# Ledger of designs, part 29: VHH binders against p0dx41

Target 1, 281 residues: p0dx41
Amino acid sequence: MASFIASDQDVKNFLTAPSMNDQEGIGFAYATDEAVLKALIPAPLKLMAPVVCGYVVHMGKPTFSAPYLEESLFALVSYKDKMMGAYPINLLLHGPGAESGVIAGREGAGIPKKLADDIELRRNDNSATATVERHGKTLLNVSWTAGELNDPSIMKQFAGQLALGKEAEMNSFFYKYDIDQHEDGTNHFSNVQLVATQLRSLADQVEPGNLSIQLESTDDDPFGELKVLKPLGAAWFHFDTSVMFNTLKLDEVDAATTMPKLLTGRYDRSFFNPKAATYII
Key: E = the ipSAE of ESMFold2; O = the ipSAE of ESMFold2 at other seeds; V2 = 0.75 times the mean of E and O plus 0.25 times the DockQ between their complexes.

## First folded at step 14 (VHH; framework vhh_5c3l_4)

Design k3 (at its last look DockQ between E and O 0.72; V2 from the best seeds 0.00; counts 0 for: pae O 4.8 > 2)
Fold by ESMFold2, look of step 14:
Structure k3 (fold): chain B 281 residues (1-281), chain A 127 residues (1-127)
Amino acid sequence: as target 1 above (281 residues)
Amino acid sequence: QVQLQESGGGLVQPGGSLRLSCAASGFTFSRYTMSWVRQAPGKGLEVVSDISSGGGSTYYADSVKGRFTISRDNAKNTLYLQMNSLKPEDTAVYYCAKEPRYYKYGSGSYTTEFDYRGPGTQVTVSS
């Protein structure tokens, strides 16, 4: 019989490491304005290249939810020249498992997750397309065609991390924080920390190809700020497993200089301006 | 165009075994997730198992887990289902299906559709 009180076994199962199994879709990279991208990255992370990477994938068999679709745009960054990895600027989720995915990522690692209104991912033989819609616009329209990359240099950048049949370890960097309420009802930020999650992934399919990509903005999701100056390439990939095996607390950071760079990936305009309302029916 | 042809069905006693095969042509077999689905008399389709394009990830329905094994040979463009410890409730037409790589969730819908399926092979388990 269901209960508001979880069993001891349920609590133990809740603490098990999550895995994003049977993940597939389009990964891509494009060149963007270096100054714009650099400004979005909070200290102490350092931008490694004026390149936006991203993906639109189906999470087919996550261990914590029903399946869902996920979009992300991320920068390639380093921490103190010793750890390198992804800094996700946003993640948008859609599908039956999406609510659980947002809750898990936001609470567990401070991942900048919001819900999309719609995500579509389609592959026909040697080509694929994906779209991401939120609040009245198609924010992202991406296509992959198997074959030549737009710029062959991208293959060298990803070759060591997407080798078929071998596990690859990846860092993703996030900022966690608390919102505490004063006794007068006003809020303040506390415990703003840089963390890294470490993923171990096993790719069994990687098919490089040509990228076509368009971005648009809404007031809530300013994707167009990350202009596509030149598409570099795309790939269709499949990961059999992708397991979070470690989380590291790296630094405490200054709230005043950090939080302005975190809020828009996590909150819509209505949090900043009570007259900026978005209605979904 | 896409062709899928199942074989290996038949009549078997409870506790027996069968091996189903599916010959595939008209598409690049190694690029697709493949499934076995079944339809018992008077019932809808049930997905019994699937296998990822590279063969590294599998799914089994609870009713067949531990008894059935899906496999594929990408060099021969062939999908297999080894069925052991067969029970009368396994009686059905078994279909080989090519899963679409088309992911879109509408309001109130949480499924992906199959692109193609074969004509099926009958499996009957009776004493």
Scores: ipSAE 0.195, ipTM 0.693, lowest interface PAE 3.7, mean pLDDT 86
Fold by ESMFold2 at other seeds, look of step 14:
Parts: C-alpha cells; sequence; structure tokens
Structure k3 (fold): chain B 281 residues (1-281), chain A 127 residues (1-127)
C-alpha cells in the first residue's frame, strides 16, 4: 500500500546508482559558429571544437523511472586541458518517465532539463527521423540515412568512443547552484560549482550515416542561435547499458559571470520577463 | 517483408516445461527489441516478456517472473522463451512480436502496440 512516508528500504533504493538501459536513437554532429558557441561555455570550461553534437533518444529501461524520450545539444569541452567531455546546453524530455528524469537530473547534478511538449522518434529500415516540439514550434527536425557521413573526415574522431562491444567512459559537465530566499522573499544564488558526471556505456549498435537537420527558435528555447553551418554526420545507435558511476566536484565559480549562461537551459523567459513570451498554446 | 514464426507450443501437465522459439526474417533482427505476448481465452493481450536488441535488458510480467526466461540469438535471428513450472493460468496463444522503433508520447496515445507479430503458438497447461 502507497504512503506519503517512504520506508527505510525505499530511501536506500532511491540512492542506488542510475542506469540508462536500452537507450537508442539518432546521434549527430554539425559545425556551427565558433564565436557563438564559445560564448555559451562558462569558465573554466574551454571549447574544443566549433561543433555541436546532439541526440534524440528513447530511454527504454531506465532504472529510476518509466521510459521517456530525450533531446540534447552539447558542446565538446575540456576542463584545464586534462579532462574532456560533453557540456550539454539543453535537454528536453517527454514521456511517462520524463518528470522523474527532469527532477532527478536537476537536483542531482544541475542538468539543464526541461519538459518538451512532444518528441517523436521513428526508424524505417535504413532511415530515421525525430522531431522535438515546445511552445508552438518544432525546435529540432533531424533525419539519419544509413551510409556515408556528410563529412567522412569526422568518422575517425568519434569511432574510438563508440567501439561496439566495449565499455566507454565519458564525462558530462554541468554547473550546480542553490537558490536561497532572503527573509523578504527575494532570491540569491549560492554554491555555484562545476561538476562532472561520469558514464560507463556499452554500445552494441552504431550505424553511421547522413545527417539532415533543421533548428527553430522560440523565446524560451533559442535553438536557432546554434546555427547549422555544415551537417557533419549522424548515426543510429543503441546502448545496452549506460551507468552513471561517479560524480566529481571540480570547481567553485562566480555567480555573476556564470548564471547568465545557465538560466535559459533551466527556465523559460516568462520566469525572467513575462512579456517576452508571445506564443499561442 | 517482415516474417515471424513461433514454434514449440503444445500440451503439458502442470509443473512442466516448454521452450518457445521465434524465427525472424525480412528485417535486421539485431536492431530491435523483441517481445513475447500472450492471449488467454476471452482475455486481451498481455506482454509476457521483452528483451533489448543486444540482450542486456529484460522485462518479465509479475505472473511469470522467476519461471520464464527470455533470450535471443542475433546470429541465428531467433528469439526464445524458456517456460518452467507451468501453471494452468499460463494457457494461451503465445506470439512473438517486434516492438516498433516509433516512439511518441503526448499528442498521441501512450501505446505498447507492436509493428508485427507472428501467427502464434498454442500453449495448453492441463492435467
Amino acid sequence: as target 1 above (281 residues)
Amino acid sequence: QVQLQESGGGLVQPGGSLRLSCAASGFTFSRYTMSWVRQAPGKGLEVVSDISSGGGSTYYADSVKGRFTISRDNAKNTLYLQMNSLKPEDTAVYYCAKEPRYYKYGSGSYTTEFDYRGPGTQVTVSS
């Protein structure tokens, strides 16, 4: 029988390491304007390439929730030239497990997650498409067709990370912070810090191919700022498992210079300025 | 042209075992989650078990957990269901099903409908 009071065992189960089992979908990369992308990266992270990577995937059997769909756009970055990985700019989630995924990621690691209105992911035999919709627009429309990459020169850059049948470890970087209220109800930021989550993933299918991708913007989700200058390639992939096995606290950072780059991925413009949103629902 | 063909059903006594097989062709078997689904007389479809494309993740309905084991051989394009400690309540037509690679929640219905299923194999548990 359900209760508002969790058992001691439920609390212990809540604390176990999450795994993203049976994850599949479209991964992609495209070239974008270097100055624009670099400006989005908070210090002390440094941009490694003028490339946006991303995905639209179905999280089929997460250990912590019902299934859900997830989109992300991320940059490739380094921390102090010694630790490399992904810096996700946004993640949009949809489906029965999505609320749990947003809450867990926001609270656990400061992951920039919001809910999408709709995500669709479809694969025919040798081609796949995905769309991500929020607040009246299709923010992302992506297609993969099995075969040659748009720019075959990038194949070797990614091949070692997604070798079939081998575990690969990957870093993802996020900024966590607290919002504390003063006694008068106004807010301030505290404890702004850079963290890394470390994932161990086992890819059992990777099918490279041609990318077609279009982005749109709304006031709340300005995806179009990350312009597609050149599609580089896409792949359909399946991870049998992907386990978050470690989280590292890397650095404390200045709130005034950092928070402007964090809020849009986590909050809508109506949170800052109600007059900024002009869409029809 | 997708084809799924089940085999291995039959009549068994309570406590017995059966092993169901499903031969798949007409699609890249190793790319898809596969399921066993059953329909008892006068009942709707029940998902018995599924298995991820690589075989690393499995699901079992509560009614069969601990008694049934799903497996797959991607080299032979074959899905299996080992059924032990069979009960009269397991009497049903068992279908091999290919799960869709079409995911949509929200403005459609949440659904577990399958792209394709085979003609099924009868399992009858009776003393």
Scores: ipSAE 0.064, ipTM 0.610, lowest interface PAE 4.8, mean pLDDT 86
ESMFold2 (binder alone), look of step 14: mean pLDDT 80; pTM 0.814

Design k4 (at its last look DockQ between E and O 0.68; V2 from the best seeds 0.00; counts 0 for: pae O 4.8 > 2, unsure alone 62.4 < 65)
Fold by ESMFold2, look of step 14:
Structure k4 (fold): chain B 281 residues (1-281), chain A 127 residues (1-127)
Amino acid sequence: as target 1 above (281 residues)
Amino acid sequence: QVQLQESGGGLVQPGGSLRLSCAASGFTFSRYKMSWVRQAPGKGLEVVSDISSGGGSTYYADSVKGRFTISRDNAKNTLYLQMNSLKPEDTAVYYCAKEGRYYKYGSGSYTTEFDYRGPGTQVTVSS
């Protein structure tokens, strides 16, 4: 029988490692302004290239929710020149599992997830399109066509990031923090930490091709700050499995210099401006 | 353009086994998720099992878990369903289906579409 009280077995099952199985969609990369992108990267992470990477995918069999669609834009970064990986700037989720995905990611690793109003992902033979909508605009419109990359000179780097038929381990970097309330009701930040989640993923489909991409901004989602200076390429991919097998606590970091770079990926303008609560939806 | 042809059905006693095959042509088989779907007499379509393009991710309906195994051979463009411990309730026409890759959620609904399915193969479990 259902209850507000979880069983001991339910609690045990709740604590298992999450997996994001049966993912597929469009991955892409484009060149952007180096100074702009570097300014978004909190210390001690360092930007590795003036490139924004991203994806729009269907998470078909997540272990923590119903299926959902997810968008992300991320930078390629290093930690102390020894760990390389992704620093996601945003993630937008849509679908029946999306609310659970936002809650799990925010609470588990401080992942900058928000809900999109709509995401569409469609493939027909050798081409695919995706759109992401939030708060009155299509923030991202992306297309892939199988074939040659926009910039064939990056094929070695592109191929080195894509491996068929073998497990690849990947780092994603996030900043976790606590928000504590003082006795007078005001808030403060504490325990601001850099963490890395480590994923073990098995790609069984990677089809390189040409990228077409447009970004738009709203006050809540300033995607246009990450301007597309040059599309580099795209691919359709499928991951059979993707398991978070490890989480590392890397550094404690300064709240004053770090939190300004974290809040907008996690909160909308209504958290900062009391007159920003009205939207046209 | 797309062609799917099922085979391996037949009459079998309860507790028996059958192996279904589906020959595929007209598309790049190794790049698509594939499914087995069945229709029992007087019933609608039920997704029995699906398998990712590389074979590493599978799904089984609760009614067949532990008894059926889906597999694929991408070199031969063939999808398989091994059916063990067959029951009378498994009696149906079984179809091989190529999944469409259109993902959109609206009004709280989940939607998945099949592009194509074959003509089917009859499985009858009766003593």
Scores: ipSAE 0.134, ipTM 0.651, lowest interface PAE 4.5, mean pLDDT 86
Fold by ESMFold2 at other seeds, look of step 14:
Structure k4 (fold): chain B 281 residues (1-281), chain A 127 residues (1-127)
Amino acid sequence: as target 1 above (281 residues)
Amino acid sequence: QVQLQESGGGLVQPGGSLRLSCAASGFTFSRYKMSWVRQAPGKGLEVVSDISSGGGSTYYADSVKGRFTISRDNAKNTLYLQMNSLKPEDTAVYYCAKEGRYYKYGSGSYTTEFDYRGPGTQVTVSS
């Protein structure tokens, strides 16, 4: 029978490593303003290149939910010049599994997830398009056309990152924190820490091509701050499996210098500006 | 011109096996998800199975899971369906289909669109 109390087996299954099986969509990269992007990266992570990477994908068979669509923009970063990987600036989710995906990512690894109002991903023949909408604007409009990259000089890095037919291990970096309450009812941040999730992924399809991309901003999602100075390239890809097999605690970090860079990917303006609410009737 | 040609159908007894093949030409076969769909007499189309363009991800309808196996050979531009433990309710025309991809949940559902399908091959399961 259903119960508020989970069984011992339910608890054991809950602790199984999550997998994002059967994911496919558009991956892309573009050049942006280095100073702007660098300023978004909390210490001790260091920006590796003035490039924004991103994707719009369908998560077809996640082990923790129904299917959903996901967008991300991320920077390429290093930790202590030794560990390299992605620092996601945002993720927007839409679809029947999206709520579960937000909860799992936020609680499990501090992933900056919010819900989108709509995501569309379409591929036909040698081209694909995707759009991401939230709070009255199309924040991202991206297209891929099979063929040459916009900048062929990145082909070696682009292809090497997706080792076809072989498992690849990749790092994603996130920050976790607690919000504690004082006796007077005011809050403070504690236990602010840098973590790395480690993914083992099997890419069985990668088709490089030309990127066309447009970003827009709202007050809640300022995607336009990451200006597209030069599109570099895109690909259609399919991951058969992607397993989060490890999470490493890397550092405790200073709340005062870190939290301003974390809040906007996780909360809308109404959380920290009482004058931010807008009603249209 | 896109062409899909199914073969390997026929008459078999219950519990028997068949292997369907689909020869593909006129497009880059390795770039497309492929499906087997069937139409039983007086019924609509049912997706039996699909397989990702690289072959790493598969889907099976509940009615055939554990009995049918989809595979592809991208070097030979050929799609296969191994059908074991056949039942009378598997009687249908089986079609090979090339599909596009479209994902949208704006109204709560996603859809699969088939660009092309072949003329089909008849499978009849009877004593």
Scores: ipSAE 0.150, ipTM 0.661, lowest interface PAE 4.8, mean pLDDT 87
ESMFold2 (binder alone), look of step 14: mean pLDDT 78; pTM 0.780

Design k5 (at its last look DockQ between E and O 0.24; V2 from the best seeds 0.00; counts 0 for: pae E 5.7 > 2, unsure alone 62.1 < 65)
Fold by ESMFold2, look of step 14:
Structure k5 (fold): chain B 281 residues (1-281), chain A 127 residues (1-127)
Amino acid sequence: as target 1 above (281 residues)
Amino acid sequence: QVQLQESGGGLVQPGGSLRLSCAASGFTFSRYTMSWVRQAPGKGLEVVSDISSGGYSTYYADSVKGRFTISRDNAKNTLYLQMNSLKPEDTAVYYCAKEGRYYKYTGSTYTTEFDYRGPGTQVTVSS
């Protein structure tokens, strides 16, 4: 029977580790302006390369929701030269499980998730396309064609980072924070901290190929700031399983210097510009 | 309901040219990869060409490379195929189509792959 009160068993089940099973889609990488990308990376993370990586995938069997589609753009970063991984700049979700995915990611690890208006992912034979739409524009239009990478010189690194049939552990870095209200209703940031989530993933399909990619901007989602200077490559991939098996609390960080780099991945302009009250339908 | 309507076919001599058009309605045209598919008399369907939703990527069958050019106008919801240097073996009904594996959610958990095509336009190349 349904109830507003969860059972003890429901609470116990809620606390199990999440998995992102049966995910597939297009992964890609392109070169961008180093100074622009570096400026987006909050301390103490350091940018490792002037490369934006990203994906558009179908999350087929997440353990916490119905299926959904997800887009991300991320930088490659290190923490104190000892931990390396992804720093996602944004994630946009669409589909029946998307609302639950946003809530879980935002509350669990401060993941910069928002809802897209539409995401499409299509594969036919040896080619695939994806589009991501939000607030009146197609923010991302990406295609993969099986074959040679745009820059074949990165093939060794590309193949080595996604080994078929072997579990790989990956770090993703996020900044988590609280918003508290003062007695008068105004807001205050507290507990701003750097965390790392650690994923164990099994890739059972990786098909490298040529990337074609276009980015656009809106006031709420300035994807075009991360210019495509050189497409490097793309791949169609399938992960059988991806388990979030660990979360590390790495540092507490200063709100004044950090929060300007966090807000736009999590909130639209209407949250901090009183003249941005126009509704989009 | 997806609706696709081809036009621009006809009778041409070998070496001639035709430009096919496909008017699309009932869906958001700019969100979909589009194809031209043909069926010669007594033959199965052959994918002639594809073009991605933004027009960035194209595919051509070997039999038409260098002679045919696919394009799209997302503002007019129209797909085009410019056919040059036509040969008798290009004689077929040409269809405007959407095909392949597909993930899209419109308030639903359902994912599907469909074959959508119009009624076609006849191209005949003979002397």
Scores: ipSAE 0.092, ipTM 0.601, lowest interface PAE 5.7, mean pLDDT 85
Fold by ESMFold2 at other seeds, look of step 14:
Structure k5 (fold): chain B 281 residues (1-281), chain A 127 residues (1-127)
Amino acid sequence: as target 1 above (281 residues)
Amino acid sequence: QVQLQESGGGLVQPGGSLRLSCAASGFTFSRYTMSWVRQAPGKGLEVVSDISSGGYSTYYADSVKGRFTISRDNAKNTLYLQMNSLKPEDTAVYYCAKEGRYYKYTGSTYTTEFDYRGPGTQVTVSS
């Protein structure tokens, strides 16, 4: 019989580490304004390059949900020059598993996930396209064509991180925090900390190529702030398996200087402006 | 020219087995997801199973899980479907299909597009 009370076995299953299997889509990189991108990176993380990386991917067989599509834009960062990895600025999810993905990511590691209104990812032969729509606009329109990168000088770094047939370890950095209410109903932030999640991934398909990319902003999703100064390249990839195997607490950080850089990836204008409204039914 | 040719269909008693094969030519087989799609009499097309380009990811319709197994041999450009414990409801024309990768969710609907399919092979499960 169904119950509001979870069984002991339900609780044990809930605690199982997630795996992200059968992921494929377009990965890309472009040069952007260094000062703008650096300003988005909370201390103590440091920007490694004036490059925005990103993807639009089909998450085919996650262990915690039905399939979904996911977009992300992220920076390449280091923690104290000893750990390097991705700092996702945003993630937008769409599909039957998307709601579960947002909840899991938000609660597990403070991952800046929101739901898109629509994500489309299509590949035929040697080209692919993806679009991400939210709140009345296409925020991201990306294309990949197999062949030469836009800037071949990045090929060594680009190709070397996605070694075919071998597992690669990747760090992703996130800021976790609590939002608690005072007795008068006002909110405050507490326990703001930097964490790293570690993912071991096996890529079995990587096809480099030329990137075409367009970004647009809405009031809620200012993607256009991360201007495309120069497309660098794209690839179609398939990850056979990806396993989240570790999460590390790295630092406690100051809420006043950190939270302004976290909120817009997680909340819409209605949280900040009492006259802002978005109605999607 | 993309060519897909199914074989291995026929008349089978309930509970029996069949193995379908699909010979592929005219494209780089190892770069594409391949599918088995069926059409029962008076019904629309149903994706029965698909298999990723490297063979590591598979999908099965709920109606065939545990009974059907998809596989591929990229060296021989051949797609297979092992069909066990066949039921009358499995009666259909079975098509081998080459997919473009297309992901879009419309409400609770998921779609995959097909570039090409073969002429099909008839599977009939009847006593």
Scores: ipSAE 0.155, ipTM 0.660, lowest interface PAE 4.8, mean pLDDT 86
ESMFold2 (binder alone), look of step 14: mean pLDDT 78; pTM 0.794

Design k6 (at its last look DockQ between E and O 0.32; V2 from the best seeds 0.00; counts 0 for: pae O 4.5 > 2, unsure alone 64.3 < 65)
Fold by ESMFold2, look of step 14:
Structure k6 (fold): chain B 281 residues (1-281), chain A 127 residues (1-127)
Amino acid sequence: as target 1 above (281 residues)
Amino acid sequence: QVQLQESGGGLVQPGGSLRLSCAASGFTFSRYTMSWVRQAPGKGLEVVSDISSGGGSTYYADSVKGRFTISRDNAKNTLYLQMNSLKPEDTAVYYCAREGRYYKYGSGSYTYEFDYRGPGTQVTVSS
């Protein structure tokens, strides 16, 4: 029966590891300005290459929501030269499951999720296109054409590819934080920490090809700061299953040096405009 | 080129079972999400079930959940639907369909797009 009070069984089901099953779309990589990208990466993460990676995918059978579309731009980073993975700079979600996806990711691991106004992803035979729109602009326009990569050297740079038909474990790094309110009503950040989510994914399709990509900016989403200096390649991929099975606490970090790098991916300008923002300074 | 052929339909009494098969050819079957859709007399198409390309995840319409089981054999290029505890409301033409890869939500756009569909097989549940 529906109630504001969940049953014990509902609570147990809520705690089941989330899965993003039946996921497919365009993955891509391009070279960008190293100094610009490095400046966006909070310590103690270190940039591995002057490359922006990203995707536009359909999450077909997530266990926590209806289906949705998701975009991300991320850097490849290491933690202490021993743990490698993705550092997502942003994620934009659209579709019937998007609200639940934003809530789950923000609360579960501090994932920088916002809602897009529209995402379209379409594949015809050996080519695919995707667009991501927010606040009056097409922030991202990508295409993939099956065949040769723009620059085959990206395989050496990224050490291995997803093994078809076998599970692969992948790390994604995020920063979690608390917002505590002072007695005078102002806020401060506390408990700012680096975490890693660990996914176990089964890729059953990876079809490499040529990338075409364009980025634009709005005041809220400055995608154009990550300039496309050279497209490197794209692929169409499908994950049959993808389970987020672990979240690790790695380090506590300084709020003053870290939080400026976290806000834009999580909040729009209205949140930190002095006339609109009260609780976050 | 792409061909989908259903079989296994027929007349069955309420409470009975049927197993539908769909033979696929002309494409790499293991790379596509496959669906069973049905059309009852005078009604539109209803997605009954789908299964991801690797078989790792499935969807069932509420009306069939717990009674129907979708499966696939990628080595044989065959999609299956096991239908148990059949009801008169399950009477329809059942189609095997390959899902297209056009994803757009909102403002009257459909998310589900089938780019190929077989000729269908009739399932009739009646005394």
Scores: ipSAE 0.418, ipTM 0.788, lowest interface PAE 2.1, mean pLDDT 88
Fold by ESMFold2 at other seeds, look of step 14:
Structure k6 (fold): chain B 281 residues (1-281), chain A 127 residues (1-127)
Amino acid sequence: as target 1 above (281 residues)
Amino acid sequence: QVQLQESGGGLVQPGGSLRLSCAASGFTFSRYTMSWVRQAPGKGLEVVSDISSGGGSTYYADSVKGRFTISRDNAKNTLYLQMNSLKPEDTAVYYCAREGRYYKYGSGSYTYEFDYRGPGTQVTVSS
């Protein structure tokens, strides 16, 4: 029976490790301007390569929501030359489970999630396309065609990173923070910290191929700042499971130098300029 | 090889009921949206109903809303269509169809792309 009060069993179930089961779609990588990408990476993370990676996927059986579609662009980074992983710059979600996914990710790990107006992902035989729309523009248009990568020289780098039928562990880095209010009503950031979520994923399908990609900007989502200098490759993939089994607190960081790099992935221009509003009905 | 096999058609009087089944094999049934489409004599194909891969979302043509119910059993790889209050205009060959891997939510617009369909089962509603 529905109630505002959760049962003890409901609370126990709520606390189980989330898993993104039956996840499939297009993953991709392209070369971008190193100085621009490096400037977006907050300390103490360090950029490993002038490459933007990303995906558009369908989360078919998430354990915390109805299904949804998700886009992300992320950098490859290291923490103190000890831990390597992804630093997502943005995530856009769409579909019946999207609201729950945004809430869970924002609250649980500070993940820079917003809602997209529309996401489409389609595969026919040996090719696939995806589009992501928000606030009047198609921010991302991606195509994959099975076969050769755009830059075949990177195949050796990726071949050892994917293990079909075998679980692999991966790190994703995020920054969490609190917003507290002063006695005069103004707000300030506190407890700004770097965390890593750790995922254990089981891939059962990876089909490499050629990438075609176009990015565009709106005032709220400046995807075009991450210019496509050279498409490197794409793949269609399926993860049977991808469980988030751990979250590590790594560092407390300075708010003044960190927060400017976090806000646009989490908030729109209306937060900064009261005359800047976009309404999608 | 993908196989879809419909059954459960036949002759029924107006106001009667039929239950169609579709046995699926050769693919991971639970990953695909499945549809019932029909073709009346001298007409094109009409999407009657579809159901998402997990069963959580359904569509019905206006002509059948409230009378037909689509369902699926992913453990048995079977798609169903319960047809109640049948009318002569429901007379058609009914096909089970698999939608391609196409993910899109919202908008109110929907494009049906089927990469496989079965041989069909005849439903005739006549007095």
Scores: ipSAE 0.178, ipTM 0.690, lowest interface PAE 4.5, mean pLDDT 87
ESMFold2 (binder alone), look of step 14: mean pLDDT 79; pTM 0.794

